VH-VL binders against o60147. Designs and how they scored, part 18

Target 1, 175 residues: o60147
Amino acid sequence: MLEKNKYLYIFRHIQTNQVLLSQGNVLKKTALFQLPYPLQKPVAPNGMRPAKLRKDHWVPLLKVEFPNESMFQSVFMQLLNYRKYRSVQPLTSDLLKLPIPVRRRKIMRQEVPNTIADLADILNKEKFPENSVRLQLSDKSDSEYADWPPSVQIDSEEIKLSRGFREKTTVDEAR

## First folded at step 1 (VH-VL)

Design b41 (framework fv_lerdelimumab)
Fold by ESMFold2-Fast, scan of step 1:
Structure b41 (fold): chain C 175 residues (1-175), chain A 119 residues (1-119), chain B 109 residues (1-109)
Amino acid sequence: as target 1 above (175 residues)
Amino acid sequence: EVQLVESGGGVVQPGRSLRLSCAASGFTFSSYDMHWVRQAPGKGLEWVAVIWYDGSNEYYADSVKGRFTISRDNSKNTLYLQMDSLRAEDTAVYYCARVSYDEGAFDIWGQGTLVTVSS
Amino acid sequence: SSELTQDPAVSVALGQTVRITCQGDSLESYYASWYQQKPGQAPVLVIYGKNNRPSGIPDRFSGSSSGNTASLTITGAQAEDEADYYCNSRDTSGYHLEVFGGGTKLTVL
């Protein structure tokens, strides 16, 4: 009860590899606004932003534990700013040569390595105590997308693949 | 039940035309990109063509470009493949297949319709 | 266009583990999907994305991806797994094109 918000929950889409950030262990519908290409009708099935949040389509990528709420807020806000900055950068000529659906899939696939690289960059710029930030990954190989500072401790145990970061129940395992 | 059913296959002579149909049921057809994939007897799978969910874009394998035309009628939940200037190497089972909005997975396949190009 | 390379044949003893590999430039940009095809039947999707199984596909099927290589692993092969296996990915050549591997014939001894 006295514990302040100190966890960042990062989810990935099981099909597209798109990334959503959350301050809680359950995704809210508003998290979809982190994704480019706003909702429009008719909704393109190959669009980058889905029409509705399908919680069963988003699985844990990474859980980050910070020593306090202040560090959490700082890193979370910076990570959102990095994602926003990437979304408004001009596309490279190589990407512009690709058909829109191919371009979208290439960009979506890169969200996992980009998010991990951005997180590491932020943590390398901040002066955090040694082993004060704990990372638990669903797939440890994803940690190889970046070089981590001494402030980071990577958990030896991987997150069990599920629709969220909560303890699995019979209901949570259904579809 | 999600289902795709192909029809229109048969035996045709080289240089002639044939039109294949694929009837979709059990899902919102107008929300999915649709593909044709073929398989020559005893050979592997070969991608043929795609049409976007709204019919606005079509793409073809180089081997069929300029000869085949993919089209759809969303009001009838039907996909078509118009095959012109047929060659012996077009002999194959033709599958209608649906791709989800993920990274190119063909999640639903029809049973296929055989096209034999011979004299 | 981009090519996906698979070994044409592989054998595994009943109950043992087999790995089928797919290699190509497109796999650096896109995850592979895997299809099982039995004689006279349409292909069946068994793995999509990095390591996702459609409903109804046994948990002995798993996928992995690293660089330009993707693999399908069957842990504890069963007789009914004898089939042709195809990998699939997007072409990187500038059009919305799909490409399939040449297929691997799995024989369960």
Scores: ipSAE 0.000, ipTM 0.457, lowest interface PAE 14.9, mean pLDDT 80

Design b42 (framework fv_lerdelimumab)
Fold by ESMFold2-Fast, scan of step 1:
Structure b42 (fold): chain C 175 residues (1-175), chain A 121 residues (1-121), chain B 109 residues (1-109)
Amino acid sequence: as target 1 above (175 residues)
Amino acid sequence: EVQLVESGGGVVQPGRSLRLSCAASGFTFSNYGMHWVRQAPGKGLEWVAVISYDGSYKYYADSVKGRFTISRDNSKNTLYLQMDSLRAEDTAVYYCAKDYEDSSGYYFDYWGQGTLVTVSS
Amino acid sequence: SSELTQDPAVSVALGQTVRITCQGDSLRNYYASWYQQKPGQAPVLVIYGYNNRPSGIPDRFSGSSSGNTASLTITGAQAEDEADYYCSSWDSSSEHPVVFGGGTKLTVL
């Protein structure tokens, strides 16, 4: 239900490989504010805002089940901070030599490996109890992007999404 | 090394036009977004306009929308600001500033020395 | 809300530590950048992307961020640090995609 605040879902875009974090199995339009590069040209008059969330273009990358809300909130907030931090770091000289469209494609392709590495880094630092965190990956080979702590149980099963669990609200459409 | 040189400033009457130029060197101009930032005498910094690396995206501060036009010529490594219907409130030093990225960056790693625009009789 | 708030002035004794603070909702989503401006000169980027220093900026300058607040710290202030300091951030939801704070005048005593 709406009280399920111990699940983290991560989605990837099928064309760009960009990722979105979600507090549950419903992807909200406001999640698009996580993206440093808009999926489509900005719409006037706001300019830099992605115009549309197309749920058919986003697929589950992974799902994490935490034993309680406190652990979920800690990890979720740290992932957002890691993403924010990565978005403003200096680019390598090799990337700076590339034309911008090529550079962006290369950077976006790294979001999946980077997000998985960040998640593992956070979980390694937090020292959660053994086998207390369940990680489900759509593709289990993605687990190879990082070394996981004893707190994590990894499996590769279908990640089921909810469609229309709750009605649209003003908050869900808050630009 | 990286250099941005503004020109075109001067004294103009209200309602008239001016065109500012910014000559860029020392980097691949066509790879980066460019901005104009202004500063009224004794006041703080105010963002004016941005143009993407290829000129396909432009955005303006509300105070200048409909009056100012940003453009660029990548073959000449030059940024422009066409300023129409000038007002006394547009009096400022205008800086050319290089975006870290194509216009999605929001900090300016290099600035020109500025060109003064005075709108008065 | 397209606003970054800075105190208009601060003072520090030579060799002491000073912290200049910037507050605004955009800082929850984007890191502040800091610019130093001396009289009659163009602004100079001092800190960007959380706590990165451009080449040539002394290591006594550092940045920090928490919630809606960003700070520029100068550890062991020097006379040449006397200047106006502006914070700046990106707010893609605002009518002004780049916003600047009002500036803080630093006096080194």
Scores: ipSAE 0.007, ipTM 0.600, lowest interface PAE 8.7, mean pLDDT 81
Fold by OpenDDE, second read of step 2:
Structure b42 (fold): chain C 175 residues (1-175), chain A 121 residues (1-121), chain B 109 residues (1-109)
Amino acid sequence: as target 1 above (175 residues)
Amino acid sequence: EVQLVESGGGVVQPGRSLRLSCAASGFTFSNYGMHWVRQAPGKGLEWVAVISYDGSYKYYADSVKGRFTISRDNSKNTLYLQMDSLRAEDTAVYYCAKDYEDSSGYYFDYWGQGTLVTVSS
Amino acid sequence: SSELTQDPAVSVALGQTVRITCQGDSLRNYYASWYQQKPGQAPVLVIYGYNNRPSGIPDRFSGSSSGNTASLTITGAQAEDEADYYCSSWDSSSEHPVVFGGGTKLTVL
């Protein structure tokens, strides 16, 4: 259905807290290209981009419902651009003081709040109609990473987390 | 309180089959992946199999692939391990383990007490 | 497939500090989890993530990582800490996502 095309899902890796953007509630293998390092088989040396998508390692972080696919596409592309821009920025002096493993982990951990902040920034700039964008979070506290514009309505209900790379649905519950 | 209780272990001859069960309580069973981990007498832990929350994904250790089948019934809060073509080397205490999931990672926060499977002639 | 290696046995004097190390390529990409197993008992999670302790685990237990290694440190070892300790991690490159180390038997002297 065309309606599914208006949903942005952001997934986080349960180990690294890396994030992947998805159109719809199912991660695709192509989403791995969002990770900063080239795909290397079997595993990237620094673990930033695995060779295989392990869907069971990813859980929904947030869900955004847009009024239409066009708005989704606009925000989606902007999010990717923000991510790319950030990936090429020099490390801060504070980060450089940390051992490489710690530095890497810290950077990875920042992806979630950064992505959320990016989303808020983009939505602030877009000036969508009031309450036209529905945001649902797996953890409501994550909404505190940013100030949200009037266009965003934060859902009072949290996303039902499920292993297997998607939001748990009523169909899943009925099983 | 989270509880995992394994059952179905016993003594069986090589080539035979055995079905293990793990009864779960104290948490929303259908929200979590479940694992089987075994431990041969006097040996270390060996991961056996995993099943996703809805049973749609299953993975097995090479040592049991093709012989063991992991399954679950979420309506009964029960995890199963069907063990076919049992071998002597399958002798072990079999534990069911629950995934622990938060922003910090994916781990086994709860284990059952295990059930002993002995494969011998 | 990824393997995790541990020293089979280590000892520590009562009240002293001991570090149990796990080594493996998967540890470059994933955090290790650590499990304590006492004789005749099921494993118990003691450390997970970067340095997280489940409820009920004493603060003398801590976790660290470096390169392809992860370590469990017990600062001020107690007699009850005598047990087998297993590290675990993930392998995203295979169909076998979970791997355990061989275990380390800790003796408290």
Scores: ipSAE 0.016, ipTM 0.608, lowest interface PAE 6.8, mean pLDDT 85

Design b43 (framework fv_lerdelimumab)
Fold by ESMFold2-Fast, scan of step 1:
Structure b43 (fold): chain C 175 residues (1-175), chain A 118 residues (1-118), chain B 109 residues (1-109)
Amino acid sequence: as target 1 above (175 residues)
Amino acid sequence: EVQLVESGGGVVQPGRSLRLSCAASGFTFSNYGMHWVRQAPGKGLEWVAVISYDGSYKYYADSVKGRFTISRDNSKNTLYLQMDSLRAEDTAVYYCAKEEYSSSYDYWGQGTLVTVSS
Amino acid sequence: SSELTQDPAVSVALGQTVRITCQGDSLRNYYASWYQQKPGQAPVLVIYGYNNRPSGIPDRFSGSSSGNTASLTITGAQAEDEADYYCSSWDSSSEHPVVFGGGTKLTVL
């Protein structure tokens, strides 16, 4: 049988710290649909998401290798559900006192810690075999946002993808 | 001031239906996720259901999934819980709870007692 | 499903410090919230987001966490603190986004 996709890439925006999930080492335009709108009414009248993806503004945060495609899909879908639930949580009074642009930037900066914590939570629940999940981080200190289960092996080698440079694959979409 | 006022509880026979309401005031109801949490007599707290600010996201505890339906009417500042196929183990005080950051509930209703018995 | 474990009862002498603990896997990644419940009343949020107090909650209440354990500390317990205390955490499973501990009955002697 042919090998199926078993890699999860997570990217962060270099200025906003927003997070995008990808099923490959490239970001497709459709990844923009993951970006949340503030729980308080959208400032744009139509609530429209950005139409263009600036790939040079996104850098890899982490890469996860799963033993098989089924485990990958389960974790990926759970992460999307975590993000959806977080988007409906109310803002604290401290955040509500901030001007909208400052408030959004502060919320966006929490996406990295939150996404890493969510990933660890899912992996702690799934009880995968020891050392079966390989985690690579661009900045290994980001692993400290969570406690990891025995199933996770954090690689000493950092991922090589960077701003403006990505490994090309058969599923690459350069636009 | 923030206030959550529940209604609709009562005594009902097994297999029947009941609808709970929670009237909200003192905050922008349409901006917040809302939860139902129950507590059986002399027991602890058990999460029941959640609905997002716009009603597009709903989740239920396994014990009530397929039998209970959470909904909201933002024009009336009201949260609902439709309870079908009621069982004796659904007997509890049902609380309406306003979600705060990180799935904390900063405000709770007074609770409404639902007793499922013959 | 992840569970949060609390001791069913604890006692403290008036004016002394008591620590109520909560243990579970979700606490490795998420901070606990704590609720106080007196007989016949709705729960009241006393701590959220690690160690934040809602407006009106006395400063004698504080939170802490380490590993898979979260603690609620009441420094200088008062008679009115006698109640049931529940911990709660984000269980980011889509089926159970919130999980509660079994509760701890605090008696102030």
Scores: ipSAE 0.007, ipTM 0.513, lowest interface PAE 9.3, mean pLDDT 78

Design b44 (framework fv_lerdelimumab)
Fold by ESMFold2-Fast, scan of step 1:
Structure b44 (fold): chain C 175 residues (1-175), chain A 121 residues (1-121), chain B 109 residues (1-109)
Amino acid sequence: as target 1 above (175 residues)
Amino acid sequence: EVQLVESGGGVVQPGRSLRLSCAASGFTFSNYGMHWVRQAPGKGLEWVAVISYDGSYKYYADSVKGRFTISRDNSKNTLYLQMDSLRAEDTAVYYCARDTYEYDSSGFDYWGQGTLVTVSS
Amino acid sequence: SSELTQDPAVSVALGQTVRITCQGDSLRNYYASWYQQKPGQAPVLVIYGYNNRPSGIPDRFSGSSSGNTASLTITGAQAEDEADYYCSSWDSSSEHPVVFGGGTKLTVL
């Protein structure tokens, strides 16, 4: 049986390369609160509530399987903290010389390598059993952004879904 | 039930030091960033310092930078604020606050009751 | 610069609607969080992440934002809502990531 919140689903934006973390295989609107400065605020300018998430613009980056919910919660919270504190890091002089829109694009494009490096750093600090954490990537070359601890097993098969993490079900295969 | 309990406040002379503690319970302390926020008598809230879940990132308000040191002991579920070279303007109630999981929000979802620090000659 | 501006005081009649505003450049990129503080008590988070309410916060509290401005609206104000209200936001333009507004004292008449 699958344990609730055993999997961490990581998505990337097809255009900007920004990253969103999810505890479910379908992104919820609340995931937009993860988007950091200097990104444009995700709230609709004239709305009384947040704009609807455009799910079709987010594709799978990485799926992480943990042995249990406790380990998932620990790593998930730590990743959110890494992203939060990275967003308030002083900008380099090179970035400060750029116009705001250009600066934002450069920072956003680094979210994939940064997120993968953060995940590896957290897993290296945690003491998990050998081969207890399973990674499945959409592009195996993304694993090159970090050095992985013995607790990590990288799946030989890539994620084949181009949009979302939804697996084919009996219903989807019905004639 | 999440609880944060501050201690260590008191009356101290200018130029002296004081260490505040915040005892956390009811949640996995090592998964959350923690903040210190202060409030001078009759004044508004002023953010003081933050520490990441593992202690690797620390930031301070300009008014306390170089004088205050934030630290934590995850094995004891305790947050600390070491206050050196205290000044009269540091007189305030000091609150311990838990960082919300909302990434791009300053939201502090749980606060302690505060501990009063009075710096007077 | 890391600053949020609030009017120091506002009044509302019992049962009427009041809006408390907060202005600052950080609000162009970050949501405001709102805190209620009664005399002698610790602050209580009432709104975060645009318009989310923590468990136990009445539905008469709502948030909104546009440009460099964030607002806390209390629809049908009650006597118990009389308090100081503070806005807060993240700010990555400086090393200190958190800023508070000066606070607004709400009087319920």
Scores: ipSAE 0.012, ipTM 0.575, lowest interface PAE 8.2, mean pLDDT 80

Design b45 (framework fv_lerdelimumab)
Fold by ESMFold2-Fast, scan of step 1:
Structure b45 (fold): chain C 175 residues (1-175), chain A 119 residues (1-119), chain B 109 residues (1-109)
Amino acid sequence: as target 1 above (175 residues)
Amino acid sequence: EVQLVESGGGVVQPGRSLRLSCAASGFTFSNYGMHWVRQAPGKGLEWVAVISYDGSYKYYADSVKGRFTISRDNSKNTLYLQMDSLRAEDTAVYYCARGDEYGDYFDYWGQGTLVTVSS
Amino acid sequence: SSELTQDPAVSVALGQTVRITCQGDSLRNYYASWYQQKPGQAPVLVIYGYNNRPSGIPDRFSGSSSGNTASLTITGAQAEDEADYYCSSWDSSSEHPVVFGGGTKLTVL
């Protein structure tokens, strides 16, 4: 296989702090299957989908540049598996005492710290070459949620885009 | 006060059809997902189908998939269950139930309507 | 897993405390809801979201949860509490979005 540079685009919801992972710089409607909770009006989480994806509610969190397809695929798959693993773990007694809406908001708000910690854990285990993975964050302080390995270079410039990673995005392209 | 009233139950022969209705009042019907839950005589509760607040998404228990169709008319505050190709094992009291804001539990139930499928 | 297991019957003396249990893997991640059903009547929600009571449900009803087990406790059982009790959970891994336990018949002696 001929290898090429590959990007992982990570989005955050402006109100809930929920996280979506994307191989492309625009979100597809299928990315909503990563979420256990509805984005708009109430729907059952086991496959019921919101009527539409609101592109203006999702902003860049983090962009990861990998030197090749193989490294991207390994990290992306592991990150999805970590996300799945978290969804089946027992809740603490403190969380179980909270009303369901409050508990869900607290869990959703933790997706940003959790995703960053998971990414760092995966990159620490993979033993990639020094400075081979480049991170660019929207808020550089989010890098403090984890300890990064020597394989990671954090870009000094933050992401300045306010509506996704692509200047031209339409509702149709986000779907 | 929230009320759900089912109608349309009755006795039918196997292979025939029935349409159940659930009339909702006392809340903004179009803001809630709605469910059908059934209970065979002397047995426990079994979930049947769900429809989203706007009718755009629907899901069914495998036992009824392809035979039952859930629908709603938000202008009439009414939920429906079209039951085709009825079988003896579909004999049950059918309840209309309102889902909470995430579909986790049913906060209000109708009184139920009995469907008897007999040979 | 997709099943919730309840004992089929339990008895309690008037004024005493009884605990009805529900077990299943979905309870590791999701709260149980509890429904009371009297003969010829529709189910009534008595507990949701760990230990919340809907308006009008007496304070003698309480919920608890640990690991794969959820419990409904009735402290100081009354004659009117005689009914079938069903647990329910939300489980995205199941064949259905909602799974019910088999029900427990409570007899108040």
Scores: ipSAE 0.006, ipTM 0.477, lowest interface PAE 11.8, mean pLDDT 79

Design b46 (framework fv_lerdelimumab)
Fold by ESMFold2-Fast, scan of step 1:
Structure b46 (fold): chain C 175 residues (1-175), chain A 120 residues (1-120), chain B 109 residues (1-109)
Amino acid sequence: as target 1 above (175 residues)
Amino acid sequence: EVQLVESGGGVVQPGRSLRLSCAASGFTFSNYGMHWVRQAPGKGLEWVAVISYDGSYKYYADSVKGRFTISRDNSKNTLYLQMDSLRAEDTAVYYCAKDIEYSGSYLDYWGQGTLVTVSS
Amino acid sequence: SSELTQDPAVSVALGQTVRITCQGDSLRNYYASWYQQKPGQAPVLVIYGYNNRPSGIPDRFSGSSSGNTASLTITGAQAEDEADYYCSSWDSSSEHPVVFGGGTKLTVL
């Protein structure tokens, strides 16, 4: 019942295309700390509303099933490291030429392609057995952002989330 | 070399206020979440507060909510903790700690701490 | 509220293996991290994300988890390992990203 050791879920924000990583289908408020750009407009000059996790605004981008905990942990941590690496790189001169709001929208638009490319790169570097990793995509066209190794079996269908797996409590703290 | 240096601790009377600072160096401060963690004399670690890289997200332990305010100044590479309405139970060494990134409870670097004593 | 429970003290003979355990319902969904603290010093992260070691942490330290329990294992304990050890995890019942166990004092005999 608890999806901790075998599944990686990646979620996409329906308006900004920012992504969240989850080590299971449990999505919690602290996941918002992954986001470099706020989802809400400032309430007042120099002020911002507290961030809220609107679970209905996040849709599954993909789900990865690993054959064991060791493979899951390795890939998950490498993916976090790739995101950390991207966050500390200097912005390109092309991006620095853009006004701040335009620049941020362009960066956010690239989160989905970048995350998929990073995942594929990690899986290509690992020498997993053929067809041992199952990748489910909500949108089949997203598979085209990368070249996948023989270890990956791709399925493109609706990813179902159980309400009982989303939170430990029955209350939706985001509402 | 990552370094975090806390300051601002001291002896204060109950009901008074105190502001702690944490000076960060050796990493791009503006890219990481930051935490405050405290430890009462002879007791265990207690998480106090966290702030996101840009200051837009903040969370507090229930014991300090409404009394403490976490903030940061990325232009000065400095983290702050404003402590109001201090109580004897707030007596502790306060540590500044760096999150390994945005998403998590993994504090990879810590300062040496600053002692806050609340006594009459 | 979620809580992480640790035994307050444990002893190990020099060169022997010791296991420090942490128990809490949050560990069913989230991995534990482990911190070492020596007297008068700041905590040091020794294990994170199930069984990862930060650079500079000796390979005698390892992590494991099963159900609602997480364990830190030190194989071939050395005198310098004498310290307090704290487990930590995410608290899924609140907005708290960090909750610590009560700590275990390890004495190396």
Scores: ipSAE 0.006, ipTM 0.506, lowest interface PAE 11.0, mean pLDDT 78

